# Designs tried in a protein design chat: VH-VL binders against q8ixk2r445to577. Part 24

Target 1, 133 residues: q8ixk2r445to577
Amino acid sequence: FFGMLQNKGLTDYCFDYNPPDENQIVGHQVILYLCHGMGQNQFFEYTSQKEIRYNTHQPEGCIAVEAGMDTLIMHLCEETAPENQKFILQEDGSLFHEQSKKCVQAARKESSDSFVPLLRDCTNSDHQKWFFK

## First folded at step 12 (VH-VL)

Design t7
Fold by ESMFold2, look of step 12:
Structure t7 (fold): chain C 133 residues (1-133), chain A 121 residues (1-121), chain B 111 residues (1-111)
Amino acid sequence: as target 1 above (133 residues)
Amino acid sequence: QVQLVQSGAEVKKPGASVKVSCKASGYTFTSYWMNWVRQAPGQGLEWIGEIHPSDSETWLDQKFKDRVTITVDKSTSTAYMELSSLRSEDTAVYYCTREGKYYLSYAMDYWGQGTLVTVSS
Amino acid sequence: EIVLTQSPATLSLSPGERATLSCRASQSVSWYDLSYMNWFQQKPGQPPKLLIHDASNRATGVPSRFSGSGSGTDFTLTISSLEPEDFAVYFCQQSYSTPYTFGGGTKVEIK
């Protein structure tokens, strides 16, 4: 799949990657932002290795969750996908992180109107359902 | 002025199929989820599924997944719901309804007039 | 799926009285401070009409005598002073998890 990765529950929110320095794409958090499809920040590829790639740049970025953490951050993609970069997009729309056994959920950042994807215990909530657009 | 106008009543025999249309006007058809909901006579409401017209992304209640097809025709701003292998229990009024966009949510804010589908021997 | 249980099944009241309608969900339908519970009014031969979205927000043109409250699993629709046009069936509906589901309805009828 290639396109915007949209949340089912929130009104028109998509994965968005907005690093402070476009030359340094590693180590920053993926956010959720209103879907717009403009520019390069909302386009991701879901690969046969179960990666979510930000491949509009070279070198390519892959979304990862570091051990014991719940935030989705950008790492460099590797030739074989590391376990912390593997996400299973299931038929019911859930996005399952194999290593942690948790699902990606839309979350509210502190008490703001800013939103991020985070790992949470898997539920049936539409906030844990995703689709490529 | 948002308006959803559905096709007319249908009478069908068990085992047949039915295709209900819903023509939308007064808003940008491709920007809003379109849902199908049915109501058996004298009973409550049952969600069937929804489609986003921009890309045909669909979500269905599993109990209908093998018998229901929801589609859109963007050029005519029309949504369709086709239900196959009809049974008497499928006798109901079938509604299309648009989901409006609200703060961090959607809600079914406009409804078609309903299409009565009667399944009888 | 999330089961919504409405009570009572029937409310028999006179114009001017307060109506209190209950809806209980089989699991929480809240995400942070938002609750994904909607209320609809339906009159005979008509489609449902949206009254309340997200537990407590009145839809456009809905009179202030209609109010919604609740969070988590327990929700209430209140009509502070019934008008003749308010005698109808009321449904709650959750939009928290597909498949979306409706309650069985509460009929508000004239005593």
Scores: ipSAE 0.849, ipTM 0.932, lowest interface PAE 0.6, mean pLDDT 94
Fold by ESMFold2, look of step 13:
Structure t7 (fold): chain C 133 residues (1-133), chain A 121 residues (1-121), chain B 111 residues (1-111)
Amino acid sequence: as target 1 above (133 residues)
Amino acid sequence: QVQLVQSGAEVKKPGASVKVSCKASGYTFTSYWMNWVRQAPGQGLEWIGEIHPSDSETWLDQKFKDRVTITVDKSTSTAYMELSSLRSEDTAVYYCTREGKYYLSYAMDYWGQGTLVTVSS
Amino acid sequence: EIVLTQSPATLSLSPGERATLSCRASQSVSWYDLSYMNWFQQKPGQPPKLLIHDASNRATGVPSRFSGSGSGTDFTLTISSLEPEDFAVYFCQQSYSTPYTFGGGTKVEIK
């Protein structure tokens, strides 16, 4: 799939990546922002290796979660997808992170109107359901 | 002035199909989820599924998965629901309803007038 | 599937009385401080009408005598002083998890 990765539960929020340095895309957190489809910040590809790629930039970035962490951060894609970069988009819309056995959930950053995707125990909430548009 | 106008009542035999239309006006059709909900006579409400007209993204209650098709025609701002292999328990009023957008949520804020589908031998 | 249980099934009351309607969900329908429980009014021969969205927010044009409260699994619709036009069936509905579900309804009828 290719496009904006939208949350079912939050009104019109999508994955968004806006690194502060256009020449260094690694190490920054993926956020949620109002879906707009403008520019390059909201376009991702879900690959046959179960990667979520930020591929509108070279070199290509892949979303990862470091062991013991719950934040989604950008790494460089590798020829063979590492386990921490594998996400399963299931038929019920859940986005399952294989290594951690947790699901991606829309979350509110502490005491703010800012939203981020975080790993949480899997539930049936629409806040853990995602689709490409 | 949001309006949802549905097609007229239908009488069907078991095993047939029915297709109900819902024409929307007064808002940007492609910006809002459209839902289908039914109500058997004297009974409660049952959600069937929804579609987003912009890309036809569709979510269905699993119990209807193999019998229902929800579609849209963007050029006429019309949603459709087709239910196949009709049974007598499918006798109900079928509603289309739009999900309005609220702070971090959706709610079914406008409803069509309903379409009675009667399935009898 | 989230089951919504409404009680009582029927309220028999007079105009001017207070109506209290209950809805209990089989699991929490809250995300942070938001609760995804809606309330609808339905009169004979009419489609449902949205009264309350997200547990406590009145829809446009709904009189102030209607109020909603609750969080998690337990929710209440209150009509502070019944008017003749308020005799109807009331449904709760959750929008927390597909498939979306409705309660069985509470009929508010004239005593």
Scores: ipSAE 0.833, ipTM 0.924, lowest interface PAE 0.6, mean pLDDT 93
Fold by ESMFold2, fold request of step 18:
Structure t7 (fold): chain C 133 residues (1-133), chain A 121 residues (1-121), chain B 111 residues (1-111)
Amino acid sequence: as target 1 above (133 residues)
Amino acid sequence: QVQLVQSGAEVKKPGASVKVSCKASGYTFTSYWMNWVRQAPGQGLEWIGEIHPSDSETWLDQKFKDRVTITVDKSTSTAYMELSSLRSEDTAVYYCTREGKYYLSYAMDYWGQGTLVTVSS
Amino acid sequence: EIVLTQSPATLSLSPGERATLSCRASQSVSWYDLSYMNWFQQKPGQPPKLLIHDASNRATGVPSRFSGSGSGTDFTLTISSLEPEDFAVYFCQQSYSTPYTFGGGTKVEIK
């Protein structure tokens, strides 16, 4: 799949990656932002290795979750996808992280109007349902 | 003004198919989810499924998965719901309804007038 | 699927009285401070009309006598002083998880 990765539960929110330095895309958190499809921030590829790749012309980035953490951060893709970079997009729309056995959920940062994807125990909520647009 | 106008009533025999149309006007058709909901005589409301006209992304209640097809025609701003292998218990009023965009949510804010589908031998 | 149970099934009241309608969900329909419970009014021969979205937010053009409250699994629609046009059937509906579901309805009828 290739395109914007949209959340079912929130009104028009998509995965977004906006690193502060275009030359250093590793180590920053993936966020959720209003879907717009402009520029490169919202285009991701779901690969046969179960990676979610940030679509850039520079070294390829792959979304990862470090052991014991719940935040989705950008790592460099590797020839063989590491376990912490493997996600299953299931038929019910859930996005399952194999290593942690948790699902990606749209989450609200504190009481702000800022949103991020985080790993949580899997539920049936539309906030854990995703689709490519 | 937002308006959803549905096709007219249908009478069908068991085993047949029906295709109900819903023509939208007064808003950007491709920006809002379109839902189908039915109501059997004297009964409550039952969600069938929804489609996003921009890309035809579709979500269905599993109870209808094998018998229902929801589609759109962007050029005419029209949504369609086709239900096959009709049974007498499919007799109902079928509604199209748009999901409006609200704070971090969607809600069914505009409804078509309804289309009565009667299935009888 | 999330089952919504409305009570009472019928509420017989006179104009000017306060109506209180309940809806209970089989699981929480809340995400942070938002509750994905909506309320609809339906009169005979008409489509449903949205009254309240997200538990407590009045839809456009809905009179202030209608209010919604609740979170988690328990929700209430209140009509502070019934007008003649308010005698109808009221449905709750959750938009927290597909398939979306409706309650069985509460008929508010004239005594």
Scores: ipSAE 0.847, ipTM 0.928, lowest interface PAE 0.6, mean pLDDT 93
Fold by OpenDDE, fold request of step 18:
Structure t7 (fold): chain C 133 residues (1-133), chain A 121 residues (1-121), chain B 111 residues (1-111)
Amino acid sequence: as target 1 above (133 residues)
Amino acid sequence: QVQLVQSGAEVKKPGASVKVSCKASGYTFTSYWMNWVRQAPGQGLEWIGEIHPSDSETWLDQKFKDRVTITVDKSTSTAYMELSSLRSEDTAVYYCTREGKYYLSYAMDYWGQGTLVTVSS
Amino acid sequence: EIVLTQSPATLSLSPGERATLSCRASQSVSWYDLSYMNWFQQKPGQPPKLLIHDASNRATGVPSRFSGSGSGTDFTLTISSLEPEDFAVYFCQQSYSTPYTFGGGTKVEIK
């Protein structure tokens, strides 16, 4: 699967990554933004290694969850996907992070009108359901 | 003037299939989710599924996943719901309904007139 | 799935009276300050008509006498002063979790 990764519950919001330096794409947090599909900032690929890959740049980035964190951070992809970069996009649309055993949920930032994907306990909320557009 | 015009009443035998159409007009067909909801006689409303016409992304109630197919024809702005292996309990009025867009949410703001599907031996 | 329970099943009132309809969800349908609860009106032989979306927002063209309130699991539709055309069946519906579900309905009938 590839394209925009859109949230079911948070209407018309998609994964968005816009690194401050196009030549250094790792180390920043993935956010949610209105789906527009422009600028390659919202183009992701779900791979056979269960990665969510940011493949519009070289070297390619892969979304990871760092120890003790609930945010999604861009790391470099590796030949063999590390455990913290493995996600399962399940049949019901839920996006499951294997290592943490949590689901990716669309969340609102503190006292902000912006949104981010965060790891949360898995529920039946549509805010934890995602699809490629 | 959003309008959803559905196909006429159907009478089917158990085991048969039915395909109901819903022609949309008055808005950009490919920009809004289209839902299918049914209502058995004297009963409440039951959501069947939805489709986004732009790419045919579909979500179905698991109850219907093996029997329902929702499709669209963008060239005619028409949505379809096909229900197979019909049973008597499938007798109902079937509605198509558009989901309007609101800040961070959707709501079924326009409905077709409904299509009565009667399943009888 | 989320189960919605409406009460009362039937509400008998006269024109001009205030109607209060309840809808209770088996689990919260709120996400932060947004509640994914909608209300519909249905008359015999007609499709449902959207009245309220996101718990408290009147749909376009809906008279001001209709109002919605609530969050979490408990929601209310209020008709401040019933008009003759308001006697119908009212359904709540949650859009928080697929599959979307409807309440069993409240019939508002003339006394």
Scores: ipSAE 0.924, ipTM 0.958, lowest interface PAE 0.5, mean pLDDT 96
Fold by OpenDDE, fold request of step 16:
Structure t7 (fold): chain C 133 residues (1-133), chain A 121 residues (1-121), chain B 111 residues (1-111)
Amino acid sequence: as target 1 above (133 residues)
Amino acid sequence: QVQLVQSGAEVKKPGASVKVSCKASGYTFTSYWMNWVRQAPGQGLEWIGEIHPSDSETWLDQKFKDRVTITVDKSTSTAYMELSSLRSEDTAVYYCTREGKYYLSYAMDYWGQGTLVTVSS
Amino acid sequence: EIVLTQSPATLSLSPGERATLSCRASQSVSWYDLSYMNWFQQKPGQPPKLLIHDASNRATGVPSRFSGSGSGTDFTLTISSLEPEDFAVYFCQQSYSTPYTFGGGTKVEIK
């Protein structure tokens, strides 16, 4: 699976990553932005190692969850995917983080018109369902 | 203006299949989700599934996952719903519906005229 | 799936009277300040017609006498003063979680 990773509940919003320095792609938070078919900021790949890879120039970035956090942060991909970078895109569309046992949910930032994916307890909400487009 | 025109009434035997069509016009067909909803005589409404015509992304009620196939023909702006292994309880009016776009949501803003499917021995 | 319960099943009123219809969801259908509840009107032999989307927004062409309110699990459709053409069946529908589901409907009939 590859392309834009779009949320079912938050209409027309997709995973988006735009690092301040294109030569240093790690350490920043993945956000949600209106889906568009331009550039590389919204191109992701779900791999056989259960990674969500940011498809850019080498070295490749993989979405990770840091200890004690509920945000998705870009890390470098490793030859063997670490536990904090493993996700399951389930048949019902839910995106499940194996290590935390939580689901990725589209969320709204406080006092902002911006949106971000956050780890939350798994529910039947369409805001926790995702598909590639 | 937006219009959804469905195929005519069908009469089928149990175990047969039926394929209902829905031709869309008055808007960009590949930009809006198309849903299928049915209504048994004198009963409420039941959602079957939806499809996005741009890439055929499909979501179905698990109740119908083994018997329903939803497809589109982009060249004719037509959506299809095929239901197999028909049984008497499938007797209903079947509607296609377009989901209009709002800020952070969709809603079924236009409906076809409905197609009566009767299943009887 | 989310179950929607509408009440009353039948509402008998006269033209000019106020109609209040209730829809209760088995779980919350709200996401922050947005509620994924819609209302439809249906007359015999016709498809449903969208009246209200996102709990409180009138669809295009819908008269101002129709209004929606509520959040979480409890929602209300109000017709401030019934017109003869308003006697019909009204359905609530949630778009918070697939599969999408409808209420059983409230029939507004002439007294």
Scores: ipSAE 0.923, ipTM 0.958, lowest interface PAE 0.5, mean pLDDT 96

